# VH-VL binders against Uncharacterized protein B0228.1: the designs that were tried, part 21

Target 1, 207 residues: Uncharacterized protein B0228.1, of Caenorhabditis elegans (q09220)
Amino acid sequence: AVVTPSIENHKMENASVTISKVPISHRPRGFTAGSDSKKLAVQRFKLLISDFLSDAQLSKSIDVAAVGMHKGKSMDDILDDVYTRLRRTLSTKQISELAKAQKGLVEDLDEKSAKLVKARVKRMIVYSFDPAAEQIHKYATRPSMAFALIAETINERFVGSVKDLIRDVLTPKEYDIFRKHYHPHIFKLDNIGNNTEAVRTTTHETF

## First folded at step 10 (VH-VL; framework fv_masavibart)

Design s48
Fold by ESMFold2-Fast, scan of step 10:
Structure s48 (fold): chain C 207 residues (1-207), chain A 120 residues (1-120), chain B 110 residues (1-110)
Amino acid sequence: as target 1 above (207 residues)
Amino acid sequence: QVQLVESGGGVVQPGRSLRLSCAASGFTFSKYWMYWVRQAPGKGLEWVAVIRYDGSNKYYADSVKGRFTISRDNSKNTLYLQMNSLRTEDTAVYYCAKDHEYYRGYFDYWGQGTLVTVSS
Amino acid sequence: QSALTQPASVSGSPGQSITISCTGTSSDVGGYNRVSWYQQHPGKAPKLMIYEVSKRPSGVSNRFSGSKSGNTASLTISGLQSEDEADYYCSSYTEYSTLVFGGGTKLTVL
């Protein structure tokens, strides 16, 4: 799970914060649609990431993240595993197209359009997490947590961190609610195999 | 061989501005998160600011937010700290420090430090 | 942010073991596996001794070990030697994606 500095220093990265919209047709196959919450998490994740990824690439990357979470790997090790897998499967053309699409989404937006994009991002981030998870170890292996981890990996390499976006896009009150119900689960992934922590039961209304 | 060298410290009056620089060598500067950490004379360490490897994300300690600005020039392998509205409590040795990678939150290499004295 | 709580001083004799505590909250030390320990000799820059609670960088003696229980992280130095005399600082990641340091502990080797 070692990621070399050369992999992180992708020349097509830009410094802008950008959100990519994923079409519903790009469904991840590695996640079963066994429950409504899992199905919803898959659909929400697709709205957060670029549509330039193939279903096979996305599914395989999600599987890698789920395996790492189940094994109790650190957050950084899981992100490195996912990035390494995703990086190796992307063509030069896909990387170029993704970088251009990411950059294009934020450039030259007027004030009103920028606010609309940020509002959509808030909704998508909130919807990426399943507040009904009962236990931290099960929460970490659920699709919603895997999607958050993959989205964070993609955004870290191309447009910045999902964690940074969450903090920057939410109001202080919204961020306080988010970190109590969802944010600590992501940050505690480093500890999932070594010491599990009780997860607060939240209502299905938290979307 | 990784090396970080701070410069720009000195004696300055309250309310004035000062810019610190940190020259990096021995690693690919553009690939690593960079930090400023300070230490007042005879006191402990205090985190000041951090900047992502591409300059896109920046975070500050509450004590300096709105007064200090962290920046970097990857073409020159140099990290900067612009310090405005300086106060006597900003008197400290300022260190630049390198993250291992991916915002790990720990510093594998430190510079020698540069002393900033804010006095009237 | 408030500094993490460390004892101001600790002492031991050569060959003995000492432990330095670092206490925070569930929003920093207790919430994340991101505790680091730094050693600082007078007039020198700090040196990384432990990262991610219990991991050692290359070149750091295996006499140094780290652990965490709840909101308290600990640095243990076994087989205490005269060159271990220094100030020790813990640091932790916070839920705000910022960093916080402990107040520091002066280790005296008697």
Scores: ipSAE 0.000, ipTM 0.439, lowest interface PAE 17.4, mean pLDDT 65

Design s49 (from C2 with heavy chain S100T Y103H R104W S105N)
Fold by ESMFold2-Fast, scan of step 10:
Structure s49 (fold): chain C 207 residues (1-207), chain A 121 residues (1-121), chain B 110 residues (1-110)
Amino acid sequence: as target 1 above (207 residues)
Amino acid sequence: QVQLVESGGGVVQPGRSLRLSCAASGFTFSKYWMYWVRQAPGKGLEWVAVIRYDGSNKYYADSVKGRFTISRDNSKNTLYLQMNSLRTEDTAVYYCARGTEYHWNDAFDIWGQGTLVTVSS
Amino acid sequence: QSALTQPASVSGSPGQSITISCTGTSSDVGGYNRVSWYQQHPGKAPKLMIYEVSKRPSGVSNRFSGSKSGNTASLTISGLQSEDEADYYCSSYTEYSTLVFGGGTKLTVL
């Protein structure tokens, strides 16, 4: 499916969109080992691997735009809210599909809005593939980053290879910091597809 | 449709240089990691080099490190391989190949037809 | 020559199943779920048949399947057909951020 033509169509129909309350953040709270941290890991897993490009998820993204418009936000702020919401719920594959359909997203926009949307889509893609686009050492030490990478490891595509993507983007110093504060080897799959229990905290090591 | 077309191959003497090009069409070239893979006559496949979609990160096989340089021009949808200090062992058909969008991937779903490089005295 | 070990040849009759092995180490095949398989007919460019150990690209027959156990990946072709006659290559990512290929296996359909 393509996400961008739906987004454009819904922008044209803002007046007919139901205003819904959309969560501002999907990040787990800070935690250490305990029953709560396991529960948060499961919630994060669901958020990262669920298909959020259903009609319901697109409608919620349009609701975010409608809420922003009602609150008098600028076009830049409204688009940032929409793409922030999508980035948190979309898989890497779905984000690449959105980028592929980017031309459809800008067809009915003026020049200024089209330029902004192109920049937003590019930033969203970079953040999804390259966590280094964010503050690396801060992300490496955050529990939410650890659980995001665990969830991606459960999505078997990233088993054993997430550190390669991180290393490809990071400088040697940044990778050293990341490696000290994150162990992507914290979730394992066996030969029948069963997963072992996710680790509840990241392990910090001194090199 | 999606296509990769290599050019620049030919016969060169050892120690000389050659530049290969790969013209991409039918897809958004700037979104993909790109690869060079070679195959000596009658032999198997050998990975040569890879370049990130934006040109920032590059990796090379040990056999070509320090002699070959991979580059790209996203405005021209073209991938390049600059081959310096050529050796007889570099004789091969050189393929350009497409990786995945925005993602390091060792799976190549689109390949060019190949261009033959013969290094002989 | 190559870091990954494949048998030089394998053969089968139409309708049979055959398996091609690809053996590496814990720093490549055993360490990552990034094994791909390619089919190459004489004079043609390779074609991707399997990626990420067991996944098929769109358009590849379900007669082709991939698996991995420890340091060995396997390509299995069921219901052999004459057009399956080709060279098959495995590849794997390594811990050194490089890519390696197997030596190739010539499949003969008898």
Scores: ipSAE 0.000, ipTM 0.421, lowest interface PAE 18.6, mean pLDDT 64

Design s50
Fold by ESMFold2-Fast, scan of step 10:
Structure s50 (fold): chain C 207 residues (1-207), chain A 122 residues (1-122), chain B 110 residues (1-110)
Amino acid sequence: as target 1 above (207 residues)
Amino acid sequence: QVQLVESGGGVVQPGRSLRLSCAASGFTFSKYWMYWVRQAPGKGLEWVAVIRYDGSNKYYADSVKGRFTISRDNSKNTLYLQMNSLRTEDTAVYYCAKESYYDHRSDAFDIWGQGTLVTVSS
Amino acid sequence: QSALTQPASVSGSPGQSITISCTGTSSDVGGYNRVSWYQQHPGKAPKLMIYEVSKRPSGVSNRFSGSKSGNTASLTISGLQSEDEADYYCSSYTEYSTLVFGGGTKLTVL
């Protein structure tokens, strides 16, 4: 069988150094078409995910048995099964809107970065349907989950102070929540209650 | 012993309706996904429908969507298939089948019924 | 109709090994580890032989094994016996949460 590496096991090529013809001091700060487009795409996706999960849960019971104990099945198989079921329970309009939002999130990213963002989004959606947890819907749509995706998108798109770039996208309160809860939320959803202290936050805090 | 017994098959004219039943015994029926599979005379197996253990999720083959309805009554340990607008192409032995995993869908059918023949003929 | 491709027939002698293929696409066999194999004797209901590509239910002989490479799953029967003569069907989950069967393979043991 072909094994797809997890986000934690994936290594990307070093960021290329771009020689700028225009001095940094002469460029608009925090005000570019790409930055504004990413903010809008992420905000729309954040709202869509919230509506998407709520509608799916309220209109039809998602097949939470399919997310439960899959002895011997890979996480990618579980993710694919649940995501496919979600798409089948949605209206054509909702499917189209989700696809547009996902496309917007990965626009202007290189192939490796786009794959990482798509994988994170898929996990965020799918783990919301674990048999144990209407709570996981809440957690998957929590600001900290959306902030993780925003942070990854900003990291891949922009070079510089990740802290400053995140603050440009997030409110100060949201940034505090991101720093406090990002890693525990992601790790708990991936590992279903495993010790989060084993997971490093360095990749989200380095510049 | 774990057992599934189908009933309700027979000869019907095109355009009519028929309801199949599958009586389950020997296991906790309310905790297993249940399936309908059919086989036309001299032909291969064709999946028809599946229903979640609590009745909340249902999926159908494209050939029967809008015409067939799968349902279950957990208090009676019985699975049903309501077949409307029957066509000659629906002629087949219909089997009910049990998921192998407790409250989980793997699409592996460890127990099958004996089958019931449905003949749609003018 | 069946969407998965199986050879119509295969044959072998007692003691030999044979392999039956089941070919689909990346949206079914290749996309998921949810391939099952069923044995059907004339006039009988099918019997589960392999599930989740390679797992064997209790009570099924070790002579039966399953595997998958890309979009093709395979059932291998070693040490062929006369009672193995039957029709064999593969099945797979699809990206639409539906199921699809193969066309079936008639195994003849002579």
Scores: ipSAE 0.000, ipTM 0.427, lowest interface PAE 20.3, mean pLDDT 66

Design s52 (from C2 with heavy chain R98K E101P Y103R R104W S105E)
Fold by ESMFold2-Fast, scan of step 10:
Structure s52 (fold): chain C 207 residues (1-207), chain A 121 residues (1-121), chain B 110 residues (1-110)
Amino acid sequence: as target 1 above (207 residues)
Amino acid sequence: QVQLVESGGGVVQPGRSLRLSCAASGFTFSKYWMYWVRQAPGKGLEWVAVIRYDGSNKYYADSVKGRFTISRDNSKNTLYLQMNSLRTEDTAVYYCAKGSPYRWEDAFDIWGQGTLVTVSS
Amino acid sequence: QSALTQPASVSGSPGQSITISCTGTSSDVGGYNRVSWYQQHPGKAPKLMIYEVSKRPSGVSNRFSGSKSGNTASLTISGLQSEDEADYYCSSYTEYSTLVFGGGTKLTVL
C-alpha cells in the first residue's frame, strides 16, 4: 500500500541524512579541480579498502583482548571522521547508497527492535575505535571495516547493500579476499551492555 | 522456460540514435545483473554494458561510455540499451545476457538470440 | 585487437583431444579465477561451457574441461565429435573491473 518515492528524491533525502550527521567543522573544506571525479573517488576507495583486505589476508581479527576506550570522543566524533573520509573518496551515488543502507537497518522493525539495533551499532563503533591520532587514520582509511561491522548487526537488506557496494568497487581478486573474511550476521540482536562480545565474536562464512 | 529476446535493431545513419530492448522470462529478473555484449560481423565478442539487479549501478566499455545508456524496468522484466551518437564501428549483433545475483561470482548462463544494428554511411 | 590472445584456429579428428589456449596478463587471466569459455555455432548465440576456470554448468558434457597455469587458461575437449565444430571464446574480468574477451578460436573437426 505504501507508495515508494522516486529514486532521485529518495537518494537525495538519504544522502542528506548521512551528511547532516557530520559536523560542519569535519566536512571537507574544499576540493581542487578533478578531486571529486567519480573515477578518482573509486580509485581512492579501492586504495582504502585494499589496506583492510591486506590486513584480512593476514587473518587479522577485529577480535581483541581489550577494546579501546574512546576517552573524550563520542560516537558522533567517530562517525564524523569516517564520513569525512568517505565523502572525499566516494561518489555522491555511493554515499547515497550507504545512507540508504544505514536507514534500512531499522526499516520494518518495531520500536523495541529498532532501539536495540541502534544501541548495538553505537556500542560496536564506540568500543572498536581507537581515538589515538595514529589509530584514527587507520579507521578513516578503512571505511569498509566500519561498514562491515555495522552490516553484521542483523539487517539482511543492509548487509546486502554494503556487500554490493564493496563488491562494485573491488577488483575480482579484492572481492575474493573480502568474501573469505566477510562475517555477515556474527552479531546478534541481543540486549548486551558490553560490546566486547560482539566485536570479539568471529565466525567465518564460506561463500 | 528461461529465455531472453532482443528487439529494436535495424539500419540507421551515423550520428542517429536507436533503443534496444531485451524481454526476459522464466526467472526472477529483478535478482540478476544483466549485460549487453556485441559482435561485429565476422568478429569476436565485446562487452558493452552491465547493470545491477535494482538498476542502481551501471558500468560501460570505454568505447561506448558517454554515448550508450543501459537501463531496466523490473516491473516489465525488460532490459534496455539506449544508443546515441552511433558510429559505423557500432555495427554489430547485440546480445543481452543474464549475469548472476553477484557480479563476480557467475558467468553468462543465458543469452538472447541477438538483434542486428547496422550503422551505414 | 582482442585483450586476450587465442589461436585463430585449431583442428582435430573425431575421438581426439584438443586444447585451446587463452593468454592474458597477471591483471586478468593470471590474477583471478574468473575465466569463462563460450561455444558459438554459426548464426547462434554463445553458450556457456566453463566458468570460474574449471567449473561446468549443468548439462555441459564432461568432455569439456578447463584449467589455468600462470597467465594462460586452457579449454580441453576430449573425444571430439562433429557437433563440437564451432567458435570458442574465452573471457575474464580484469584488475580494472572490466570484462574482456579473447579473439576467438575456430575449431574444425576433420
Scores: ipSAE 0.000, ipTM 0.449, lowest interface PAE 15.0, mean pLDDT 64

Design s54 (from C3 with heavy chain Y59W)
Fold by ESMFold2-Fast, scan of step 10:
Structure s54 (fold): chain C 207 residues (1-207), chain A 121 residues (1-121), chain B 110 residues (1-110)
Amino acid sequence: as target 1 above (207 residues)
Amino acid sequence: QVQLVESGGGVVQPGRSLRLSCAASGFTFSKYWMYWVRQAPGKGLEWVAVIRYDGSNKWYADSVKGRFTISRDNSKNTLYLQMNSLRTEDTAVYYCARGSEYRYSDAFDIWGQGTLVTVSS
Amino acid sequence: QSALTQPASVSGSPGQSITISCTGTSSDVGGYKYVSWYQQHPGKAPKLMIYEVSKRPSGVSNRFSGSKSGNTASLTISGLQSEDEADYYCSSYTEYSTLVFGGGTKLTVL
């Protein structure tokens, strides 16, 4: 038997959630939590983003993927790095909380698109922790969606109460690239706090 | 002074159990991933188990999965390895080792001196 | 069980450079950046020399360097000294979420 976390432990629903849903709506939102829960949620998110982007080469790979300059590197290879870091860094509860938060980010999609995106997010989380499923992951998932969901998570419109910590973790260049190349409607910086057009009606898998 | 000290090794018959302890000092134990690594006499290194800094996640080598349990008590700065259903091939020096602070890295910057476990009839 | 291939022994003279290879597959060394190297003197616990392919911990001499090409990671020791005589082990993360060590290389100086 291969040593992996139980797939059953990686469901998106979790009774011990410290991070509430982060809704995509006509206004800025952040993680909703009590004072102690907020600190824990911030530490968990900082671990995810810091570990994810701690590798200079991974940061460069994300830059390349975002701007399309070095087209020779597979998006699947980049996502294998991301999934490896998530699987090794986050506890089962943290992964469940992150998946639940990301699920909240797609609530404003139409019903068909929301179901499809949720299925992709579920595969992304589950397949990262099962060696057999990880083989299937290389054939079945859409890599571009993982970066779209990560970009949404770090967008200051939707993580208001923790945005300063997120910005401190990312380099200015990395933060700017995510803002400009993924979900341009959400990354509009023309009027911070005015997002009347932030309601989504399409799937993030359309790239 | 950062230090890890293992204890609990000894001679035991096949099928029996042993519990190893690793006492940590000189650093904030509750922030670090912790590992058990073993080395059979005259042989190479083999990873055994890892535990997250808060104890919430655990991983095992296939050779020990279902038989060994890694645990920690952050209030006592102590790491444990409960070894059940011991086999002769489990004979080794067992090291505890410190991983990275909070963030995961399969790199062990501090090691204990090891404790010998001999499984023989 | 060791899955990674290292030469059983390597030798050099003081002041020379030597390289120890660590060969795996695309499912371990070739696929991931989590390659570490350890030095072990007889009767002692291992010491971390290199982590994440090429990074040195604080206190490790710059005579030690790491690299990777394809499925092979390499540890290079320049300006070889008598105290470098030891066993050297590589390790790598695997796509199966396990950690695997190499079989070890005995370095002899002189």
Scores: ipSAE 0.000, ipTM 0.450, lowest interface PAE 15.4, mean pLDDT 63

Design s55 (from C3 with heavy chain Y35H)
Fold by ESMFold2-Fast, scan of step 10:
Structure s55 (fold): chain C 207 residues (1-207), chain A 121 residues (1-121), chain B 110 residues (1-110)
Amino acid sequence: as target 1 above (207 residues)
Amino acid sequence: QVQLVESGGGVVQPGRSLRLSCAASGFTFSKYWMHWVRQAPGKGLEWVAVIRYDGSNKYYADSVKGRFTISRDNSKNTLYLQMNSLRTEDTAVYYCARGSEYRYSDAFDIWGQGTLVTVSS
Amino acid sequence: QSALTQPASVSGSPGQSITISCTGTSSDVGGYKYVSWYQQHPGKAPKLMIYEVSKRPSGVSNRFSGSKSGNTASLTISGLQSEDEADYYCSSYTEYSTLVFGGGTKLTVL
């Protein structure tokens, strides 16, 4: 008996094929294409988030988030504290790569949508190593807010791809921990969007 | 079972180049961060370089930055260290060492036997 | 060279306990939970004895233990045996995403 690879493996393989089989050096000079540009942005973000998750410095940030929660700070304040501390502990190279990846993700978006995408990316990074921070994320449980978040950024397919990259970057053990701790909040938002046919027909070019 | 074997060491004159290899067996090489660590004769250990499991990220000790290049070929289960502009103070036994699976780690649970590089006139 | 500070030598008799210190700064030993200890016998490759300050790899004797207080990590070896005679090195992660080793300590079992 044979078993078909999971959809996450297929998404990851497709992203890798875009980057690995069609390197920038093999593309026409100065050429930019819609889908290819988006795939490159996703792959650059994959490398960035892998770097964040593989970096021992992340352990230092967990204590900051925990302290913030004990002081009754809002989720956004805690996320800002953790992200600011992460940026201060990152190398110049890591800061540069983070800036490049975020620019690629938001290049085709209006200013408001870009701000929301940046905020969502920050939350996904923080939640990947501090599950305690997720406990105060109450607005994420409302379907209308989940749809507003998707509608204000990019379509659910691209948002799903960013989320799937976190899944693909984590080891199976880390992903199991992440899935168990975050499923009621992060995965519920992803599932709500992905289960709606009307939302799936919307391209990020419409936003 | 799990093994790392270095090769490529030898005697070279200052200013020349050498390429070291490290052959991995008994584990899924493509999942692990890999390191080079050196030890001058009769001296202590010095960390040299690290490479991410997929080859995308590399970090170097300040003493070798700009002169040494770490690389890997996951299809051949082999780690490399290209050493350019060699100096007498680069004389050392060079060890390859296995880091963590996927996530960066400061600990090396598997070491090779080492290969001696002598930089002298 | 920004090596961590270890005593050059330490000695003990069989059955005794000894402790080897490894002192850094808040940017390495004091700042992170990533301190490792290695044992090296003459002519051999190093062997991992302790990782993440206090954890033992499979196959390492429980006579070896690690701890950390402030900027100083410590390796303690209880019930000293003749085969423990070796060089011991600490290592720490740094704020620059690099690694640094201590200068090494020669343990003599008298």
Scores: ipSAE 0.000, ipTM 0.445, lowest interface PAE 16.8, mean pLDDT 65

Design s9 (from C2 with heavy chain E101T)
Fold by ESMFold2-Fast, scan of step 10:
Structure s9 (fold): chain C 207 residues (1-207), chain A 121 residues (1-121), chain B 110 residues (1-110)
Amino acid sequence: as target 1 above (207 residues)
Amino acid sequence: QVQLVESGGGVVQPGRSLRLSCAASGFTFSKYWMYWVRQAPGKGLEWVAVIRYDGSNKYYADSVKGRFTISRDNSKNTLYLQMNSLRTEDTAVYYCARGSTYYRSDAFDIWGQGTLVTVSS
Amino acid sequence: QSALTQPASVSGSPGQSITISCTGTSSDVGGYNRVSWYQQHPGKAPKLMIYEVSKRPSGVSNRFSGSKSGNTASLTISGLQSEDEADYYCSSYTEYSTLVFGGGTKLTVL
């Protein structure tokens, strides 16, 4: 199996991102659980990441993350590589708009809350791609929304790359099972953009 | 047995519109990515557009983006290419083609016979 | 957008081997294992010969093989036969989620 030290060091679980799961100390003053305005701001930030990046930039970001994972880099290093690559491919206008969007969501957040928002984005990128055989088995029988979203809405060549990586660690029989469960309609995306959160989050207590 | 048959080509003036169709038979159309590829007379191949098996994702060559629209009707086993604001440089034989794998491989294992589109005054 | 670079023509004798190159950049051929090769006889639709750099579809002779080094992909035809005379095109996925073809190579069997 191909599992990076970063994934093993950061014990992440499947979880919806909700304000009630964010520690009180990480919430900005005036940001309350159940606030419709704040829920919409979080939702808009998630959509804005996709909206500001072209398919090529999203695809390249995922490819960079995959290379970093294969080389065993830490999650922070992988995300830094992704953002460094995006800086080279983004126009000045896209960089400015992305910075404003991130700032608009975090400008009323304290330092700890801003780190939490960055961690959410990081985990969405990292956990959308999992080359480990055990995790792919979970995706086949209980597909995570993050993996399905990447497979279906971003560069599908990336799913092929994951298959090639897994082929080296699975027996022919195990690969046949994986191949049967990878049928595209098994990963049909329901309720995308509404209530489905394709993220995994951790707090300081998880590390 | 597996076949793709294009239709809808013809002669049109610049600035006009034309719609191409591609009828699929002999395979489960709804499970494959589908492509449009063109070839100007005496010239090489140029990719035009691709559509995901369920119609949700579409990608276009820069030369046609904003003018052409790819679509499909899985209940009729038919692929379409709506071509608007046609230019003389769009003159070509248009092929529809099937992706070779269930994921997007960008490799075309089955091709239609092609349909000629001529854009001239 | 510029096409991938292929030689305009190559030639060989029956029984020999020839190689056709396809050169791109790190944003297409060099960046992805998604190179395909097509054979086209005059007046006919193209036929897939190689996909994903080196994989051969069912029904394609094992005389055809593909490889890649850096930004250059190669199609090699061994045991050259008269029916191999055709135009050959390479194609590659790009970082823009688009597809680009090479300019084509005319193979002559003398």
Scores: ipSAE 0.000, ipTM 0.435, lowest interface PAE 18.0, mean pLDDT 66

